# VH-VL binders against q9v1v9: the designs that were tried, part 23

Target 1, 196 residues: q9v1v9
Amino acid sequence: MSFVVIITGIPGVGKSTITRLALQRTKAKFKLINFGDLMFEEAVKAGLVNHRDEMRKLPLEIQRDLQMKVAKKISEMARQQPILLDTHATIKTPHGYLLGLPYEVIKTLNPNFIVIIEATPSEILGRRLRDLKRDRDVETEEQIQRHQDLNRAAAIAYAMHSNALIKIIENHEDKGLEEAVNELVEILDLAVKEYA
Below, E stands for the ipSAE of ESMFold2; O stands for the ipSAE of OpenDDE; V2 stands for 0.75 times the mean of E and O plus 0.25 times the DockQ between their complexes.

## First folded at step 7 (VH-VL; framework fv_amivantamab_arm2)

Design K3 (at its last look DockQ between E and O 0.91; V2 from the best seeds 0.75)
Fold by OpenDDE, look of step 7:
Structure K3 (fold): chain C 196 residues (1-196), chain A 119 residues (1-119), chain B 107 residues (1-107)
Amino acid sequence: as target 1 above (196 residues)
Amino acid sequence: QVQLVQSGAEVKKPGASVKVSCETSGYTFTSYLISWVRQAPGHGLEWMGWITAYNGNTNYAQKLQGRVTMTTDTSTSTAYMELRSLRSDDTAVYYCARDRLYYYGMDVWGQGTLVTVSS
Amino acid sequence: DIQMTQSPSSVSASVGDRVTITCRASQGISDWLAWFQHKPGKAPKLLIYAASSLQSGVPSRFSGSGSGTDFTLTISSLQPEDFATYYCQQADSFPWTFGQGTRLEIK
């Protein structure tokens, strides 16, 4: 049986840290996959792009096809080991927000869990300001909250088509990290039964 | 309706070049690839390569490397395939096709262009 | 390159018959397989994509199945317009490759 956990969160929410720590503690041997990275690898392999920045410039139809390719690969891998899939629930575009996973893709992935990492807009903004290494779009607290709200909506949509359980994990400053990690570990450990 | 219309039949001498056009309509040209496939008499279909209409990236069959050039004109939504140093074994019907890559594939094809190479 | 092998190379059948064509890939290609119908003097026509998905406008008598290395195209009840050459094509990795074709002739 396959066990797939989707984990998502807006930039600066602390998703990478929580993911890393949880993977170290979980009893299950998860394979961590970044959906975007895998798409890029496939695109390069096919000669569709030369640089990562070109991925965003690909026509939507091509992106969707690549997504399906990657989704099927992930599904195949999930037969052998549990998968923690890092992906964007929504993608902000100049014209609006796009769902990160189309219907056909989410059906293929068929996740068991959709995990959303959240924090307060002020916390996220603070973290973004401290992290100068990443080129991030400048967003207001209001925009940050809107993005998080849309991610929740996206998760509901994904769950509707996959019957995945949705888990919202709050990552707050001071006392939030350890608790957040523990919550994720609890979910990941459920995979032990599936591959035993 | 999606349509691909190719240029007419060509007769060429060995060593010459041929350029086949494929005019597309009914869809956003830059959203898809164009693949070229040929069929020699008595043989099956052979994929020649593809070109991305959005940025002009190409992927040619190794057999044709150095002899084939695929191009696109986005202003006219037209794809071109040039084959150089023609040989008798290049005699074939050449097809263009809209290519949607892995999942949907080559879903709409042109009517074909016969290229005859004879001395 | 991935080699695709079709069987049979030719088949004679009558209207109303059930016809089955097989395609084998030299390596696993999951369900990245398409089936085409090709009539002389006409453009090839996509029938099946993703091994089992029916292309829009294609009659339901056509069906595809299989995954991995072995694939099958089935025509449940052969119609007069179905006499043609059929090709499988792998869409797993570049270069795209076709089977050698199966000629379906009237008996």
Scores: ipSAE 0.746, ipTM 0.885, lowest interface PAE 0.7, mean pLDDT 94
Fold by ESMFold2, look of step 7:
Structure K3 (fold): chain C 196 residues (1-196), chain A 119 residues (1-119), chain B 107 residues (1-107)
Amino acid sequence: as target 1 above (196 residues)
Amino acid sequence: QVQLVQSGAEVKKPGASVKVSCETSGYTFTSYLISWVRQAPGHGLEWMGWITAYNGNTNYAQKLQGRVTMTTDTSTSTAYMELRSLRSDDTAVYYCARDRLYYYGMDVWGQGTLVTVSS
Amino acid sequence: DIQMTQSPSSVSASVGDRVTITCRASQGISDWLAWFQHKPGKAPKLLIYAASSLQSGVPSRFSGSGSGTDFTLTISSLQPEDFATYYCQQADSFPWTFGQGTRLEIK
């Protein structure tokens, strides 16, 4: 059967490091997919965009259609290999937060887990400020925590339309990295039963 | 009610050009694509290309590359298709359609414009 | 380009009959397939999208099925207004391509 794990977290939580280490340690042979990368690939194939920064300028209805194309592609891949799907649970806009995955997309993906990587607001802010090459707005610590709270709420909405369990993994700068990686490996190892 | 209303029939000689208009109403013009599809007498439907209403990007069928130009006028919510260097086998009914891309497709069509190319 | 082959090229049937029309893609297109009804002098009308989803306002006697390369359109009980040519269209990859059409004649 299919095994899909969604992994998400706001920029600065350390998701990339945790993901890389967990994939090295897990017994399962996961394919790592970035949802936005596939969205961009499909948009380029269609001739809708030439550059990544044009993606956010696409009409919402076109973005929703591309999301369905990508979701069905991922669902087909998941029949043959467990998928670790990197995506945003919410998207910050000047007027509020947008849910990253519509109902039809979540139903199609039907994830087993939604894993949220979190860290303290001060740790996140510190990591963002050290990375001066990012083209991102710098949020206050309060805004960072609010964003993480909204991601939790979004995960609940996604779980209502799937079989997913929600797992929050805390990534603290001290020895919390080892525990975070082990928690993710424990989830990923569950896939061995599905594809053994 | 979503409507696409096209310009009237045209009779042209070989080598001429034709420009067909497609006036849209009842929806936000810039939210979708406009596809153009034609049907020659005795033949099936042939996709010619699309234009994105929001920025004017185009994607043309390879067979027509170099002879077709699609444009939009957002102030009037109108799409245009111009076909140049007409041949007798360009005789067809030309349709515009609102194109919602992969999932929902071409859900509303214009009434068609007959273009006849003859000496 | 993905080639779409329809069969039969024409069918003659009586009011009340069950009619099936088939469409074959030259490569796998998952369920990215639409069906259109086209009557002389009118615009084409979308009936089915995503292989099996009924477009709003289309009577429930129309249904679609299939995935991969083989698809069917079924009319469960023909009505006099169903006289038309029917086209399948793949929506997997540009360019959009259509089957050659199936002309339905009502006896």
Scores: ipSAE 0.637, ipTM 0.853, lowest interface PAE 1.6, mean pLDDT 90
ESMFold2 (binder alone), look of step 7: mean pLDDT 91; pTM 0.924

Design K4 (at its last look DockQ between E and O 0.90; V2 from the best seeds 0.80)
Fold by OpenDDE, look of step 7:
Structure K4 (fold): chain C 196 residues (1-196), chain A 119 residues (1-119), chain B 107 residues (1-107)
Amino acid sequence: as target 1 above (196 residues)
Amino acid sequence: QVQLVQSGAEVKKPGASVKVSCETSGYTFTSYLISWVRQAPGHGLEWMGWITAWNGNTNYAQKLQGRVTMTTDTSTSTAYMELRSLRSDDTAVYYCARDRLYYYGMDVWGQGTLVTVSS
Amino acid sequence: DIQMTQSPSSVSASVGDRVTITCRASQGISSWLAWFQHKPGKAPKLLIYAASSLQSGVPSRFSGSGSGTDFTLTISSLQPEDFATYYCQQADSFPWTFGQGTRLEIK
């Protein structure tokens, strides 16, 4: 049986740190996959793009095809080992928010868990300001909260089609990191029985 | 309705060139690739290559490298395939198809264009 | 290149029959396989994509199965309009390649 955990969070929420630390502590041998990275690799193989920045310029129809290819690939890998899939629940566009995972993709991935990493808008904003090396659009606290709210909504939609369990993990400053990591590890360790 | 309409039959001499057109309608032209496939008499289908309609990137079958050129005109939503240095074994029905790559595939095809190469 | 081999090359059947066509890839292609129907003088028609997904507008009597190297197209109850040549096509890697075709003719 396959075991797939989707993990998502808005930029600056501390998702990467939590993921890294949890993977070091979990008893299960998870393969970490960044969905976007894998899509880029596939696009390059197809000769569609040469640089990552070109991915956003691909037609939506082509992006969806690549998503399906990646999803199928992940599904196949999940038969052999548990997968921790890092992806965006929603994608902000100039015209609104797009769901990161279409229906067909979610059905293919069929995740066991959807994990959302969250923090307060002020914490996220603070973290973003400290990481100036990243070229990110400046967002207000209200915008940050809106994005998190939409991610929750997306997770519910995804869970509806996959019967995944949703877990919200709070990553707060000072006293949040260790607790957040532990919460994620608890979820990841559930995979041990699936591949024993 | 999605439609691909190709140009009419062609008769060419060996060494000549042929250019087949594929006019598309019913969808956003720049959102898909156009693949070209041919079928020689008594043979199966052979993929020739594709072109991206949004930026004109091409991928040709190795067998046809140097002899085939695919182009698009976004203003008319038309794809073109030119085959040069024609020989008798290029006699075939040539098809254009809307292509969405791996998962969705070539989902709508043109009616075909017969190209006859004879002395 | 990936070679696709169909079996049989031709098959005779009657209306109402169950017909099965197989396609074998020279290497693993996951589920990246399409099935086409082709009638003389007409455009090829996509029937199945991604090995088992039914194309919109295609009758439910058509079905596809398989993964890896072995694939099957099934027509559960043959109809008069189904007599044609069928092709499998791998969509795993470039160049796209087709099987040699299976001619389905009336018995």
Scores: ipSAE 0.828, ipTM 0.928, lowest interface PAE 0.6, mean pLDDT 95
Fold by ESMFold2, look of step 7:
Structure K4 (fold): chain C 196 residues (1-196), chain A 119 residues (1-119), chain B 107 residues (1-107)
Amino acid sequence: as target 1 above (196 residues)
Amino acid sequence: QVQLVQSGAEVKKPGASVKVSCETSGYTFTSYLISWVRQAPGHGLEWMGWITAWNGNTNYAQKLQGRVTMTTDTSTSTAYMELRSLRSDDTAVYYCARDRLYYYGMDVWGQGTLVTVSS
Amino acid sequence: DIQMTQSPSSVSASVGDRVTITCRASQGISSWLAWFQHKPGKAPKLLIYAASSLQSGVPSRFSGSGSGTDFTLTISSLQPEDFATYYCQQADSFPWTFGQGTRLEIK
């Protein structure tokens, strides 16, 4: 008897703006949580890291432990209020894509929805190039499409181990922002009946 | 099979130092922490601190800060704990433990090393 | 530092009995609690992690429960090898702290 919505999307899809506006408009009182922020908080509390960029250098087994602590913490909070959980479905590495949420983490989170914010590769690339100040490793449209494809596949795997519904919300540059926000609000408003 | 094997018992005089070794096997040493825990006769367990096997960072119990040094040797998968300026109340069995942090905890322990401080 | 208080300090019980040991934290620790078994001359053995998760190789007669400040370890049917001292340990924040122990004695 919890309501957890996972929201994900690669950089350049407009996820932060959609999330902020949807939270302002929804009837439900969601707690917005960034998974990585909580992992960083716990790592700092333990004295393992001092700076955010050290997190990726932690051994995988330590990262898995932090994920479990954070997942349990989120599960406990979800008993009191609905949770909108911002996280990565996959993480690009030099040698391939890493799934962001292992099975035990998904089982513990037990999400009701996995919402993927998407845009076309050309829209994403255009947004990244407008915002790009200095970066030598810019993804091509083909690489962007493959990343979004893998995120969809990851979401299916996560949904198989929960009762989550998968919702893809497209964010197009012209009139698409308001529609994307409304689609997210419709999902968030479902939480009202769970927490009255 | 995961094992932590500690060095043998030691008898020390007050003011001396002791260095206990903890040789690990059966797992990837650099993927976990090593915690040190001691138990004085008639007392409970007391956490002394940990060392991160992957980079050698330490976190010491405040009571022991300044007297304890923990180190590792990744080539031998061995952790060390040195306690200096020994007092009679440092008499205890000293344990190392593989520490998986918050969720999984200290899941495998060494057999213990008795350190006796007496004059 | 988080203080952990165990109760009772000792238990006298027979093989086959059900035994419950309690552990209280001085502040909320969510589910971040472990239980250990310690026999004379042996290394401590992890039984339960995260309040209720059974460690690999530990018999199913051991179980843990609780959240927040109050936790229990239950042995559903004592066996001769279960006579030992039991410790709880909080894993919410450093320093790790332990209860004072509960001696489980035969008869």
Scores: ipSAE 0.715, ipTM 0.879, lowest interface PAE 1.0, mean pLDDT 90
ESMFold2 (binder alone), look of step 7: mean pLDDT 91; pTM 0.924

Design K5 (at its last look DockQ between E and O 0.94; V2 from the best seeds 0.78)
Fold by ESMFold2, look of step 7:
Structure K5 (fold): chain C 196 residues (1-196), chain A 119 residues (1-119), chain B 107 residues (1-107)
Amino acid sequence: as target 1 above (196 residues)
Amino acid sequence: QVQLVQSGAEVKKPGASVKVSCETSGYTFTSYLISWVRQAPGHGLEWMGWITAYNGNTNYAQKLQGRVTMTTDTSTSTAYMELRSLRSDDTAVYYCARDRLYYYGMDVWGQGTLVTVSS
Amino acid sequence: DIQMTQSPSSVSASVGDRVTITCRASQGISSWLAWFQHKPGKAPKLLIYAASSLQSGVPSRFSGSGSGTDFTLTISSLQPEDFATYYCQQADDFPWTFGQGTRLEIK
């Protein structure tokens, strides 16, 4: 009835490039959805915010309610075409990491796959330092590895409540990009059976 | 225990204004919205608008736009609704409610404030 | 604005009866529907949120069902304290709108 693929990865893994290329090559006509973009759209429509930077200032309880609204919209869209859902597995806060998707949200989304795009900590650090919006308080390689480890743990929690398969796709430098794209295409092509 | 306690009944003349208070307790005031809902005699419930306690943003029902002002005082955890240019068809019981938005709804309500508009 | 139409407008019933109230939305509202109980001189009370989820502290004889445009509130075994007016409310888009109400009266 539905095919939902969650794709996630910390900043610097090359997720956007892999996603764009895979969508060009897959046999299935996926709808790409950014979870945060839909949350912003709903919040603006409700009059809760006017600008994107206000979203993180919303009380947690309001953010979680918006997540439920958005999750339901996505699940309904998935009845008509396969969904590639771009979201954060975890969110860094001053006091630790928050799981990006509460239990009821995951249950509503009911993903078939949770795809984690990863790269080595040194590759991620190098990519972040070349970013035009360079931050002087960049995470160390050890902190980057901890973040990727925690994202894997979050994916296990999400899969426990949805029966989604977890796929880790490594985006290594040089020739690794093409293999990463092909791995994602293989997953996306599975949707053809559901919407043929 | 979450409680919303409203100010007492009021009698007003047409053209006057009324300001109803809603004092909250038992929860973090800034975490949710406050919605105002009224019920005229012999009629159903009518949503008037909401205010976000955390930043004071408002969303008013279109028919009341320009006549209603909602405010909050975070230091006393109190919401206010002022309705101006009162008409006889504004006679109603006015409720405040904690509004948890789409999923959880308006889960705790004040006891109501009767506002009577008569000449 | 999303219009909500309840039926029936009133119901006469006896203690122990099963009562069903329906609510229709003018457009699809997914599962974003709440049910309220309202007694004269009292605050409205949330019974059901998200079409079918029972609010904490509400007796299990109350249940909700439906999605899209058609929704139902069921009271499985009517109790004396259940005589009230019942409202549905859509929570899909602002402004919040209510059905016109269903008055449940003792027979």
Scores: ipSAE 0.684, ipTM 0.870, lowest interface PAE 1.3, mean pLDDT 90
Fold by OpenDDE, look of step 7:
Structure K5 (fold): chain C 196 residues (1-196), chain A 119 residues (1-119), chain B 107 residues (1-107)
Amino acid sequence: as target 1 above (196 residues)
Amino acid sequence: QVQLVQSGAEVKKPGASVKVSCETSGYTFTSYLISWVRQAPGHGLEWMGWITAYNGNTNYAQKLQGRVTMTTDTSTSTAYMELRSLRSDDTAVYYCARDRLYYYGMDVWGQGTLVTVSS
Amino acid sequence: DIQMTQSPSSVSASVGDRVTITCRASQGISSWLAWFQHKPGKAPKLLIYAASSLQSGVPSRFSGSGSGTDFTLTISSLQPEDFATYYCQQADDFPWTFGQGTRLEIK
């Protein structure tokens, strides 16, 4: 049986930290996969792109095909071990927001859980300002909240097609990290039964 | 309706070059790849390579490396395949096809272009 | 390169018959396999993509199955227009490669 957990969150929400700590504590041997990274690897292998920034310039039709390629690979891997899949629920474009996972892709992945990491817009903005290493689009608190709202909506859509359970984990300043990690670990540990 | 229309038959001498055109219509040209496939008399289909219509990246079959050049003209939605240093064993029907890579694949094909190489 | 081997190379059948063509890959290709129909003087026609997905406009009598290394194209009830050469093609890794073809002839 396969056990796939999708984890998503907007930049600066602290997703990477929570993921890292949870993976260290969980009893299940999860394979962490970044969907975008895997897509890039496949694109490079195919000779479609040379740099990561070119991925966004690929036609949508090509991107969708690559997504299916990656989704199938992940599905196959999930037969052998539990998968924690880091991906974007939505992608902000100049013309609007795009769902990160199209119908065919989410059906292929067939996740057990969709985990959304959230925080207050002010907290996220603060974290973004402190992290100067990443080239991030400048967003207002209002825009940040809108993005989080759309991620929730996307999660509902994904769950509708996969019957995944949705878990929202709040990562707040001061006392939120440990609790957030514990909540994720609780979900990840459910995979132990699937691969026992 | 998606269509790929290829140029007419060619007769060439050994050592010459041939350039086959593939005019596309009915879809967004830059959203797909163009693959080229050939079939020699009495043989099966052989993939020659593909070109991305959006940025002109190419992937050629190793067998044809150095002799084949694929290009596109986005203004006319036309793909071109040039094969140089022609040999008798290059005699074949050449096909262009719209290609969407792994999942959807080569879903629409041109009618083919016969290239005959004879002394 | 991934080698694709079709079986049989040729088959004679009658209208109404069930016809099965097999394709074996030299290595696992997941479900990235397509089936084509090719008639002389015509463009090849995509029948099946992703091993089992029916291309739009293709009659339902055509079906594809399989994963990994072994694949099958089935025509449930052969029609007169189905006599042609059929090819499998792997789309897992470059270069794309085809089977040697199966010629379906009228008995």
Scores: ipSAE 0.777, ipTM 0.903, lowest interface PAE 0.7, mean pLDDT 95
ESMFold2 (binder alone), look of step 7: mean pLDDT 91; pTM 0.925

## First folded at step 8 (VH-VL; framework fv_amivantamab_arm2)

Design L1 (at its last look DockQ between E and O 0.88; V2 from the best seeds 0.77)
Fold by ESMFold2, look of step 8:
Structure L1 (fold): chain C 196 residues (1-196), chain A 119 residues (1-119), chain B 107 residues (1-107)
Amino acid sequence: as target 1 above (196 residues)
Amino acid sequence: QVQLVQSGAEVKKPGASVKVSCETSGYTFTSYLISWVRQAPGHGLEWMGWITAYSGNTNYAQKLQGRVTMTTDTSTSTAYMELRSLRSDDTAVYYCARDRLYYYGMDVWGQGTLVTVSS
Amino acid sequence: DIQMTQSPSSVSASVGDRVTITCRASQGISSWLAWFQHKPGKAPKLLIYAASSLQSGVPSRFSGSGSGTDFTLTISSLQPEDFATYYCQQADSFPWTFGQGTRLEIK
């Protein structure tokens, strides 16, 4: 009765382009949701913040509550249409990485798939340097690979609490964008039977 | 144990102001909101507003705009609610509550402070 | 503002009875509803959050259900200590609003 696909990937993997093209091509009418955007929207409505920069300064307990509000909202929407949920698998902090989706949140979302878009560390670094990067925190290739490894580990944890299938889609410059898009479309097309 | 302890009962004349304190303990004060709720005699509960302990931002019920001020003192983990230009229909028991927002709600309340406004 | 309407306004019941109190929101509030117990001279006590989740330390005879606009609080086997006024409260959007209350009297 619901179909939720989580899509994630660190900055520089080409996730936005792959997502856009796959949504044009899929047989299913997905709604694309950015988890952070929805959290910001709810925080503004509550009067907790006025600007996006304030979101990271919210106490952890308030952020957890907003995550639950957003997760339940997404779960309700998923009853009516398939959801492609764009979010971070992990969040870097000064003291380490947080899982982007705590147990209660992932249980509420109950995703069918967790799709990780990846690329080689050198490709990611090259794309970041060509692109305008906001926070100026340039990771080395080794740090990029460790971040991707952590995201894979996070996806395993999320799958344990949801029975989601994990799919890694590689977006290599050598293999071409078309193959990555087709792999995502195959997953998205599975939703057509759920809402027919 | 999480505890909210309020200041004692007040008797006021119309036009005066009252300031109720809410001293918190047993949790990290700056992690949550404090909501204020009142109950007039023979009436139900009425939400007055909240204050964020971490930033001091407030959200007041529209009915009370211009008459209410909520503040915090993070050094003593204490929230305050001041109601000005008191009227006889402001007679109520005033509660503070730890507010965990949408999902977990107002999970721990103070014992209440009776404010009586009479001529 | 979201209006919350409780029914009934009062109820008399015997120890051991099943008691159901209903709450209707003026618009959809998903599952963002809490139930409180309030005894004279005491602070309100949170019983149920998120429509159906039992607060820690609350007896299992209390349960909540519903989604959207219609919600219920059920006490499966009424105890003498359950004499109180019960309030629902929506937590979908500010301002927080409460139902008018249901006074439960033990016969």
Scores: ipSAE 0.692, ipTM 0.872, lowest interface PAE 1.1, mean pLDDT 90
Fold by OpenDDE, look of step 8:
Structure L1 (fold): chain C 196 residues (1-196), chain A 119 residues (1-119), chain B 107 residues (1-107)
Amino acid sequence: as target 1 above (196 residues)
Amino acid sequence: QVQLVQSGAEVKKPGASVKVSCETSGYTFTSYLISWVRQAPGHGLEWMGWITAYSGNTNYAQKLQGRVTMTTDTSTSTAYMELRSLRSDDTAVYYCARDRLYYYGMDVWGQGTLVTVSS
Amino acid sequence: DIQMTQSPSSVSASVGDRVTITCRASQGISSWLAWFQHKPGKAPKLLIYAASSLQSGVPSRFSGSGSGTDFTLTISSLQPEDFATYYCQQADSFPWTFGQGTRLEIK
């Protein structure tokens, strides 16, 4: 059996922290995979890129091929152990938002859950400002909210094709972290019976 | 319609070089790779290498390294394969193919170019 | 390099027959396998990609199956235009490698 949890959230929402803490607490032995990282790895193996910044320069057709390769690989891994897949639900481009997971990819992954980490735009903005180490595009609160809204929409689309359950986890500054972690752990622990 | 049209047959002497062209149409040239495959008489298909049309990165079969050069011209959507220091065993039909790598693969091929190497 | 071994090397069949061609990889290649049809003087034609996905425009009588090391191309009901040489190709790792080919002849 396969158990795949997709986790997504916009930059600065606290996804990494929640993921890390939840993985420490869950009873299931999840393999954490960053979709983008795995794509990069495959691209490097193919000799297509030398560094991560070149990934965005790959033609969409090549990117889609790599996505499918990664998706298939993840699917195979999921047969052996539960997978927590960190990925972008949507990708902001100069011309609009792109779905991070095309139809063929989401069908291949066939997730059990799509987890969205959210926070208020002001909270996210505050966190981004405090994290000066990351080079992030400056976004307004409105833009942040729009991105979150589109992620929700994307999740619904993904769920429609996979029958995944959608879970929205709020990560707020006040008392939000522990609660958010617990909510994620609850989902992850459901994998225990699938691999028992 | 996606098409790959190759240059005509070539007859070469041992030690010479040959350059085969592959003109593409019907798709965005820079969105795909071009793979080259050859077939010697009485033998199967042999992958020679590929080139990215968007960046010019190449991956050559080890057997041909040093003797093969693949190039592209984005202005004409044409790929080129040059094989140097030709030998009799290089006699083959050479094919170009549009390639998307792992999943989708080489989905459209040229008609082939016969290269004959004889003394 | 990954070696691909096809079987049989040649097969004689009649129109309407079910034909099966097998391909074995020297190591696991997951589902990264393609099948090609090749007729003399013509461009090779992609039939199946990713082991089991039918290329657009290819008749449904063609099908691919398998994963790991063993793969199969099946023609459910052979048609006159299907007499050709068929090749499997692994797309798992470079260099791409092909099977020896299977010549499908008319009985």
Scores: ipSAE 0.778, ipTM 0.899, lowest interface PAE 0.7, mean pLDDT 95
ESMFold2 (binder alone), look of step 8: mean pLDDT 92; pTM 0.926

